# VHH binders against Uncharacterized protein YOR238W: the designs that were tried, part 21

Target 1, 303 residues: Uncharacterized protein YOR238W, of Saccharomyces cerevisiae (q08634)
Amino acid sequence: MDEKVELILVPCHSIWKSSSHPSDNSVNLGQLPEYWHLAPFQYEGNDHLAFIKHGLTAIKLLLQRFDTATVIFSGSQTKKEAGAISEAQSYYFLFEKLIRYVMSNDNIDVPNFDNELRLLLKEVKNLLSSQNVNVDELFYGGSITTEEFSLDSFDNLIYSIYRFEEVNKKFPQKITIIGFAFKMPRFISCHAKAIDYPQSNITYIGIDPKPANYNQTQLSKYYDDLVQMEDKNALSLFSSDWYATKDRLLTKKRSRNPFNRTAPYAQNIFCKENGKRIEGIEDDEEYFETKIKCKMPWSSPRQ
Below, E stands for the ipSAE of ESMFold2; O stands for the ipSAE of OpenDDE; V2 stands for 0.75 times the mean of E and O plus 0.25 times the DockQ between their complexes.

## First folded at step 6 (VHH)

Design i7 (framework vhh_sonelokimab_d1; at its last look DockQ between E and O 0.83; V2 from the best seeds 0.00; counts 0 for: pae E 3.3 > 2, grease 26.1 > 24.2)
Fold by OpenDDE, look of step 6:
Structure i7 (fold): chain B 303 residues (1-303), chain A 120 residues (1-120)
Amino acid sequence: as target 1 above (303 residues)
Amino acid sequence: DVQLVESGGGLVQPGGSLRLSCAASGFTFSDYAVGWFRQAPGKEREFIGAISWSGGSTYYAVSEKGRFTISRDNSKNTLYLQMNSLRPEDTAVYYCAASDWYYDTDYDHWGQGTLVTVSS
């Protein structure tokens, strides 16, 4: 067997409600917004369908790279109302259920899924059927796992890298991130840079939400707003706070941790002498130059 | 302290109109997408609609059939919900919510709600 070298990262964006039951006695496969803990802005674009696309795409890629890749769903316990379940766990269980459902049924037409999702399901099913990989092996064999401590997109990347190492005992040589296209800049230009992971070894697969029944003008406006908001509330912030240790991003991060979780591998990057995570980095660039650059397990050697 | 305070609720007759307001404080309102939810007695909370940070994009639940209009005034840190052609089934506590784009799963801020009763 080939060595695991590729991290397929799926940053999670919500928590799937596993206990939610459809009124029509249909199977909950995440096909409706009410099956998720969605934020208000996630309804317009039917983001929940994009979530499913992210995961299925990840699984598809995994199946195509089964010997060399590991899928990690990444996201912590971010919602008090959801209980002590992580985004990552919810994704994991959703896709387990979904894949089992698909493998157990000839008709894989799930109501409210769009054509893209239907195609993905078909592709995944075909791959599973054509390969000697069963669902148990897929989900319980270590090829799919969870990172359950990430509180933001920065954490998604760095914690997943460490989670990958926990599972495979090696750091990933390449990373494929599957998420919203509009978030690609923060991952590549900010997070990867901040942790000194070679950008050339990162592939980003963007799948954006899509409002239903919007005309071209409406869609244009939607995506324009999306990009602007991303720039304003994420990209610009991370540009000035690389590691999310300063007021705004840190506060947000803290607010997203209602269950007071602490990542066991969080100490590897930002650790004080007393074992506590460093907060309030005054100069991110200085910190990078002195503590991160060429010092990470995945760093390129200094020229 | 972050606050969302809904107002404008009350008793209205079927077919009537009502305008709700949500006043935000303690955070940068213009950086958030905001929306309206409602919860009727014995029912789950349901999404009504949302508006983007700039006000350039709005989305409504299909069930509202154009009766509701959401708007915002960032200069006043206020979210609005115009409700027309109200029905008894619209009786609920109405909540405003704000979500930041930084976190994908944000339920960052919720109001305490305002009661709307539609009755003859």
Scores: ipSAE 0.131, ipTM 0.599, lowest interface PAE 2.9, mean pLDDT 90
Fold by ESMFold2, look of step 6:
Structure i7 (fold): chain B 303 residues (1-303), chain A 120 residues (1-120)
Amino acid sequence: as target 1 above (303 residues)
Amino acid sequence: DVQLVESGGGLVQPGGSLRLSCAASGFTFSDYAVGWFRQAPGKEREFIGAISWSGGSTYYAVSEKGRFTISRDNSKNTLYLQMNSLRPEDTAVYYCAASDWYYDTDYDHWGQGTLVTVSS
């Protein structure tokens, strides 16, 4: 009965440590890298601040489209040392805590948050007030939920589409993805095309990591390295393995599933009838042409 | 099948130096960002620094104050940590770690650690 038409997708990138208590009695709002289960490469870029910017941007957009959009945080239980908590659930916990904090406090100058985060917090606070939406309605009213089975970026997209249908009983007519700008090509030029999602109905908002105290030469080198590694290690791989069913992509996807999660989306064409993923697609173009193109619930009609 | 094996730890007097090595196998080493961590007894794991996939860029935690140097040799699948001017507070188990690039919040691969003790 609700006219939810837009999926606002936040692919998650880490797990927030909700149990970490600062020694100085300040509040843990994710502002320090120690509050996250970070991979080695995520420290240099202060990636944890980008994670928070992604989620706040998604909530800001939701508040501007409250009656027609659903935010989905997407990511599985991918870190053995974090225990049985998903990236998505940890984001949900963090953003509820952060929004309640900012609505309960006059001074929202959180130490270690940068200017962009402070501005986003102010914008979200203003929108909640102007839209007459309280925090309980925002988080418990069905406008924000999680997708907790994704093991890579292809999963982030396809599983979140099915999750959207699971909660709203309709597939999304529009998708906005909020993530790292350097990852935009894999989502738009690989994943969305591979599942036949109409290009006119999907957009990407990119927010990259930002190393502190780098001059412009250091920043240029940092971002050049990111783009090169993305091209070499992700974009090129997905270009020859559209559905992550082969070789390196499948092996690495399996390694990110230490808690043996299996997605419950029965209508997902990429699962076998026993719930196992399809593996070993030999000819991705043929698979697309015969199984996907113009055959998905979200496909454009044939001309 | 994935392995990271640290070596080079041991007992060192204050002011001394050590070079730790981390031998990697079972994966394409050049595709991974790699770094060093340490954990003293009863304390949280501490990030020391990381090095880019090619070895062209390094990042160090501010707390080490320039005493440590990270390098990698992709032809030998080996990561190194040169530690100078060692202090008793550097006593810890030192771990190397590697993470796949294209899974942004990827599962980390960790070694079993090598003990460094700085004391008289």
Scores: ipSAE 0.390, ipTM 0.732, lowest interface PAE 3.3, mean pLDDT 86
ESMFold2 (binder alone), look of step 6: mean pLDDT 78; pTM 0.797

Design i8 (from q4 with W50D G96S S100Y L102V S103D Y106H; framework vhh_7qbe_3; at its last look DockQ between E and O 0.69; V2 from the best seeds 0.00; counts 0 for: pae E 6.1 > 2)
Fold by ESMFold2, look of step 6:
Structure i8 (fold): chain B 303 residues (1-303), chain A 117 residues (1-117)
Amino acid sequence: as target 1 above (303 residues)
Amino acid sequence: QLQLVESGGGLVQAGGSLRLSCTASGSDYAMGWFRQGPGKEREFVASISDSGGSTYYADSVKGRFTISRDNAKNTLYLQMNSLKSEDTAVYYCAASEWYYDVDYDHWGKGTRVTVSS
């Protein structure tokens, strides 16, 4: 019925350094961790390669349903040392550069990409060729855009829903989130439920970081530590602070806004009239029952 | 506010050793070392989990540098052996609040390491 019905959401996790140039005349395509503003933890898992896998998977999916989906990269200007560039915009720049590079060259063997990335690149290149979708149409035709105000994963979901409506004039009937597999429970079991988005209409495609040259014992420990960190630092907090308005999660959100961004989505009930996020919801279940349940544009009818 | 104070930098002959330290106001943080050479961008050196159970190193320092921590003293260490001239840099201590979701890292002011010869 509607032309665009699916939101393909890519929550962003870092900022690509577009101005970093290798001295050996190779090109910066995000393939080295030094091309990103990474935190100490993000080096062990080669997280930068996962970021690229997330975006390429989103573009592959878009190409398979080009007329009905919109890809949104989501993330704000979160790193003071990176300047006034958002995570989302840096992803947009990187993927445009990467796709143009591989479409302009016969050799698509990007140094330091792993085999999964090389296969994804080949598949995207083949889809562009066979589907008669050129790179200008892909990036400038309205099929890929950014959401640049999100400061946490709750924002990634709710702001991208409103951004989708801003661009397409309809709320999404289906959402596919492409991100870290270990973060799936916070998106599906916390965020989607907290905004009353129907579980049958939301899908999560998870791609985790992958340490190089680890044996099975090292891999098990690495992923166990990730799950423990996710539980301690995110999942358990969102379970008791559904809307990120309490001290722990709110303090994190405030610290990630060094450039004082304010989201423009007037319809979003989680923004005050001045554009600032609401704060201090004490009883999340009561707030959900009173303000959210069966009252959102995407809510299921009451039973 | 988490406060990070580095010390232990100085002048060392090539092939020598130094140990850097960084005191923090708490121990529930993953921590790491970064460095910035003259006219270069800041680069990752090493990281360690909050418990000290997991460590990770940049290829350029692997086998020569050892990161460790003493949580009773809230202190992070970097033992640097077999130093080379390319190790000359300002070394920064960094800590990540809330563990893996490290989008608002805290940084020290840095300590200078100069490797002669």
Scores: ipSAE 0.158, ipTM 0.634, lowest interface PAE 6.1, mean pLDDT 86
Fold by OpenDDE, look of step 6:
Structure i8 (fold): chain B 303 residues (1-303), chain A 117 residues (1-117)
Amino acid sequence: as target 1 above (303 residues)
Amino acid sequence: QLQLVESGGGLVQAGGSLRLSCTASGSDYAMGWFRQGPGKEREFVASISDSGGSTYYADSVKGRFTISRDNAKNTLYLQMNSLKSEDTAVYYCAASEWYYDVDYDHWGKGTRVTVSS
């Protein structure tokens, strides 16, 4: 059995409602918006379907790289109204249910799934069948796990790396991130850089939301708006606050932690001796140069 | 911390109109309306971008409801026309601090709308 070397990271974006039941007595496989704790902006683009695409894509890739990859769903307990359930956990259980459904049914046509999702389901089913991998092995054998402490995209990356090490006793040599395409820049140009992870070893697979019944012009505008908002609300902020230790990012991070969770990673590069996260980094560049650069387990040696 | 306060709810006859307001402590948020009817789960009604340039509606309210905002007043509105009995619910204002970031957890206390037949 090959050593696990690749992290397949799925940053989570919501919490799946496992207890929700369809009115028509169909199975809840996350196919409807009401099965999720969605933010107002997540309805237009049917973001919930994108979430499912993210996870299925991750599982597909895992199956193609079963001996060398680990899937980590990453996202903390971010919503008070959802209760003490992490985004990551909700994803984990959703996809377990979904995969079990796929494997137990000949007809895998889930209502409200689009063609892309149908294709992904088919691909995953075929891979599972051809490899003779059972669902228990897939989910309980260590190939799929959760990172449950991330409060933002920066955390998604760094905490998942540490989670990977926690599980596999080795840091990942490769990272594949599956998320929204418009968020790629923050992961690659900001977060990876900030933690000195080689960008060349990161692959980003972007899958964006898609509004229903939009014409080309409408779609173009929609995606332009996404990029604009990303620039305004994320890229610009992370560019000046690499580690989210200052306002506004820190404040928002705190607001996303209603259950007061703390990442338990002992090797966290941003933790004080007392286990508290460092806050208020005045000079991110200096911090990087003195504390991070060539000092991380995954860093390239100083040439 | 962002505070949301809804107002404008009340009793209205079917076919009537009502305007809801939500006051927020800031304007840098994507915002929306949700509602929870008797014995029902909370459901999405409408959303609006931080700039107000983009709106989206649930199918059940399209053509009847209009979401808008006045950022100068830090206020979100929901104009409800042609009200139906099925529109009876507690209406909640919601805000996301990051328009396309996943984490939003700001809710108002709600305002009750009752539509009588």
Scores: ipSAE 0.392, ipTM 0.754, lowest interface PAE 1.5, mean pLDDT 90
ESMFold2 (binder alone), look of step 6: mean pLDDT 83; pTM 0.849

## First folded at step 8 (VHH)

Design j2 (from g8 with S47Y; framework vhh_7qbe_3; at its last look DockQ between E and O 0.75; V2 from the best seeds 0.00; counts 0 for: pae E 3.8 > 2)
Fold by ESMFold2, look of step 8:
Structure j2 (fold): chain B 303 residues (1-303), chain A 117 residues (1-117)
Amino acid sequence: as target 1 above (303 residues)
Amino acid sequence: QLQLVESGGGLVQAGGSLRLSCTASGSDYAMGWFRQGPGKEREFVAYISYSGGSTYYADSVKGRFTISRDNAKNTLYLQMNSLKSEDTAVYYCAASDWYSDTDYDVWGKGTRVTVSS
């Protein structure tokens, strides 16, 4: 019996349409953008393939340290047109379907997967075979679960820490986040610092979107635009609104909650006893120094 | 609150052209067009970044449709040329922050385009 100490966190970015049926009798494995509820810019980057890479990378890492890690897919019921299904639950369903498909077939060349994704899938299949971990144990044994209340990247981190404690009865000693590389600064330089999570205990693995058929100039422009807009629309906002309790960030958070989800983490300092989130923190640095620094269960000890 | 108002839909003969417009009440959004044919799921048509420097099109409309924007007027355009009967749909304008949590903020109510043979 081993002790779970590592959170492998996959922040989710969309909802997979499990009921979408291809007309050619192939299977829906998330390989086409129409199998997802995508924003317009997510089509350009083939972001759906990155979502699959994020989840498969998380499963690969889990298989390499099966006895000590828990994978959490994190994301709420954020899209009205998708109905009352969370991003996290849709990822969970997709990856179980994908892994069972791969283990039932010798030929695992999924149409529309790129080469990186095909290699990753082969690596996961080889790990399952070599370590004698069956798919039921992987998905039903408590090693993979969901966090279904997050409405932004700050929530992805803090709610998944509490979800990890909920399922494992202890807070994670180490966190590995697997997401878009261009988002790494907001998670590491903003969110982790804002909750006083030790920098030496958190790692970020970045996998960015990949537009098809772009030449080098188009790719450079695409990635430069990603970084510029990430800075404008997220990183700079979180730098002056650490806990997403003010104007623009709070308005975005509220718009992602069409099904009125309320997080159940009563001991979370950012949630009131009625489950509602604390809003209107006026001085974030003072709040951090007074309420957070050296006071979280995961904070480093003084001296 | 961001609001999107589409216009420019109508009946057009195959091979003809239409220009759709979408006026936004704000300016700091990536914008795109989607469409929904009778009995079909909504499908992506075209996207343009906030700066206008990046555009992307569904394969079914590439080379025939052109997306553009006028940030001074907070207006998104879709120039549709060489229209086909399969382009018949309700066209929706959508807006979202560029990669700030990667979700749509607002949808318009749609404008109907009917292409007759």
Scores: ipSAE 0.348, ipTM 0.714, lowest interface PAE 3.8, mean pLDDT 86
Fold by OpenDDE, look of step 8:
Structure j2 (fold): chain B 303 residues (1-303), chain A 117 residues (1-117)
Amino acid sequence: as target 1 above (303 residues)
Amino acid sequence: QLQLVESGGGLVQAGGSLRLSCTASGSDYAMGWFRQGPGKEREFVAYISYSGGSTYYADSVKGRFTISRDNAKNTLYLQMNSLKSEDTAVYYCAASDWYSDTDYDVWGKGTRVTVSS
């Protein structure tokens, strides 16, 4: 598939519970918080709906770029209580179920979905119908796949690039990331830089959570808080620890790997010495300049 | 590594009150309470932001439960009033680091709350 040049990346943020069933005999399409393994802070903003928006947006874009794009859901087995299921797998199967549901029903209204989700579903359905693409082709034809080893946002980017290469036998020429808007800076200013991927070839589509029944002032405060927390607890950390090899990021990464998974990407050269993972890079800038800059398959030749 | 230890569980009569505590080895976390009743799935109870400025509750406990924290003591609290038999569960403390994109990092071992009719 020589024509595949674009990675559509969806960093995952939870694990969908495929075995959960509504008491009213309705279908589980991820529309309720209890259908997810959510963190405490993910309830206020109805983050689960944002997750669905991320995935549907990715699928929408894929359908618009079907010959050139690949969707990758990225996220490892991060929750002990969820069992040996990756975030990526859970997303993959959720959206397969959701798309099948939409294509099988005239009425595509899903309880608890907001207007934005309803619109996305309609758009996706229309695209599928107009292009005569069936669900099997969409999901089993190689256009949608999973990256199941990422333990943080840095991994989401780099491992998905490698996964893209595994599938398409070439590295992506452009990347579209679909996630929370407040996480854009870490992806663009930190991760892309750290791996020497041209920022000009990255598009970030931000879709944020939305608390229910909040007025404008409350929403403003909510989003301000998100940005503040992102800056303090993520962006600042990655700014000083590019590759998550030092405390506190390394510790957190390890804590999100309860099933002791190891990324199998043979072409991955990041933070490796003599086949072993490097811990505690003293000077990230020096490491970048000597090991990464202009040395990656995707590096700009003009650098 | 962050550790969480719950305490304060016990037997209480319906209509009674109980206060749960969760001691953390650190204070730089958003925290929350979950519970798991007999034969039920674990469910969300309450959330409190790092600063304590924001709280969120499950509908089933709104108006009855209050989540709070003392960062100086690295302790999370859950004041439970007007307890019902339906509140019978093992209550778990959870902590999340903002760096973690997806979920809570650490669980406590839980403390059992039994509400008798």
Scores: ipSAE 0.582, ipTM 0.833, lowest interface PAE 1.0, mean pLDDT 90
ESMFold2 (binder alone), look of step 8: mean pLDDT 81; pTM 0.832

Design j3 (from g8 with S100P; framework vhh_7qbe_3; at its last look DockQ between E and O 0.65; V2 from the best seeds 0.00; counts 0 for: pae E 3.6 > 2)
Fold by OpenDDE, look of step 8:
Structure j3 (fold): chain B 303 residues (1-303), chain A 117 residues (1-117)
Amino acid sequence: as target 1 above (303 residues)
Amino acid sequence: QLQLVESGGGLVQAGGSLRLSCTASGSDYAMGWFRQGPGKEREFVASISYSGGSTYYADSVKGRFTISRDNAKNTLYLQMNSLKSEDTAVYYCAASDWYPDTDYDVWGKGTRVTVSS
């Protein structure tokens, strides 16, 4: 059995529409925004292409670390209109389709992909070919899996760690997160800290959306806005609510769970006290110091 | 809970104009318009940022439709000019709370727009 020690985490941001078919008989590989359940603001930045970049980057890294890494797509059933399909599942099947397409065709130029995506596809194809890795082995052999219960970025990290343990029977020694660059602070400074995972063992690869046909000034403004919104609606909130158990963050999580899913390993994170599940944490710092610090499977030994 | 209510739909002749409104029960949302024609899937029409400074349009409506918002009134607008039969659809207002967390959407019930030849 391979010694799996690295988690490659891809937090998902939408649901791919697997049943969507182009009118021109082309193949749906997620290359158009219409092939996704996008929020209104995700169109400007062509976020769907960023999603694909995230996944392909993860697969590339996996292939480079095939014996030691596991890719986990993380995201729950977050959209009522999408049906009972998780973000993670949708990503999994998209990339399975995409990789199969790449391996089955000499010309891997997908319409509407940008140069970065084209390069990623080539790299992935070359890696697959050079290593003689079968697509079935890649996707069905346990190297790529899903975490389907995450309702926010905190969940993405902690649930994926537990999912990794489910699959590999050990907790990850290192984590590589592939996502939006502007979300890096919440993952490293908030979530990792909150769960006492050593920050030195986390690598974050940031790939941001890119609006089309924007000049430098426009792009600058666009990214500034992203950072500001990140600070306002996520980073500041997680800074005061480490575990998303209070007010706004909790409400948000609940609103993103239209199918009433419950994580099977959630109890391990928030243990029942006196037969009742902890519904909220009054003092995050105290909770961390008394319940989390040096007590997690991945924690450093108590000095 | 955020609620969205669309209005302004109706029957209009080809080449005509119509203005849709969407009233939100709250402020500070990224908002947009979608539409669903008969026998078609829901499709994106336009989006607007929080401040209204950034707008994005589907190719099919570029140059004809204008999305705007009045944050003081918590209202989103869609000015539709040079309407075509292909624009016939139920138009939906959508809002995304908690930008840049991408997958939280609230939808209105929709307003019907019918463009006659």
Scores: ipSAE 0.051, ipTM 0.561, lowest interface PAE 3.2, mean pLDDT 89
Fold by ESMFold2, look of step 8:
Structure j3 (fold): chain B 303 residues (1-303), chain A 117 residues (1-117)
Amino acid sequence: as target 1 above (303 residues)
Amino acid sequence: QLQLVESGGGLVQAGGSLRLSCTASGSDYAMGWFRQGPGKEREFVASISYSGGSTYYADSVKGRFTISRDNAKNTLYLQMNSLKSEDTAVYYCAASDWYPDTDYDVWGKGTRVTVSS
């Protein structure tokens, strides 16, 4: 009897190594960078802790909106060395393990979690208790699922919208994205606009990486570098290639698909009948005006 | 497509020094060094921001290794001083760009460093 209207979207950023075993007899809850397939830049900011904050924040919001929201972890099988496991599935496994650990233990002080993450974990435990939601219902009852075909942030948004419709039989009326704060402009000012999703119906919650033991000058420089790299390597590119169908973005997208996955969303206008993405959109503004604007199931009514 | 070419590995006595180099086809990448010792998983060594202003080191190499980059030459360096037998490994250069959210990884083929006692 519940009406699912809100997509809570978590774009994923890495793959958790569920098979890694600590040498010091601690349990692997993702708390160390060695438990993840991290890129070089992800070590400095303790990005793995931010990944956990993103997922726990999504679960916290879900518990506050349990009857009306669905959480989707979004990300494909992007790392050959990790095997045929997607970022999204690895997040799903990690958060199920973490929540079961929390609900099975009175003492939930996880080594190497920072204070912010520790507080967030306690909030989630308290909400589970007050809502009388058991962990099986939370994870297996249809409130949390995965989107496993996305190869970039544009895919994270558009594929998760179609995944939401696939599982709930309606498109989301509201979207909340939980990710890095420095990535907010590409999602809100580029992607959502490019697919004609109403700005009043989309919200971004940003949680950035946090380097340990940095003074204020080092921290300021760190975040300035993040913003500059985001502008050069993503925001500027998407501003001239709205749908990621041209050189640079398309070449990068192709290289992120080592397991040759093809998205299943045949009625998605960005996919051909054979499931392959469209390529080479010549004029993005003309494409938007003729194919997208006021024509999507989620578009606002025509003026 | 991004390519990484490593050099500088070899045999060195304990206490000695080596300098590794890695040339990349571009300068807009965060870069780092990883290593894999005999029978071990690949482990992080050091990373540097694309601008070169921020560096980060594994505890096992702090104070002995220095990562740097020359963006005009698209080259990453690892200066390894006070080498120990435990530093024996194949060293890999790695790079990632910031797009998409999946953080693409490109790896070099590796260069072997052997530290004799």
Scores: ipSAE 0.384, ipTM 0.741, lowest interface PAE 3.6, mean pLDDT 86
ESMFold2 (binder alone), look of step 8: mean pLDDT 82; pTM 0.836

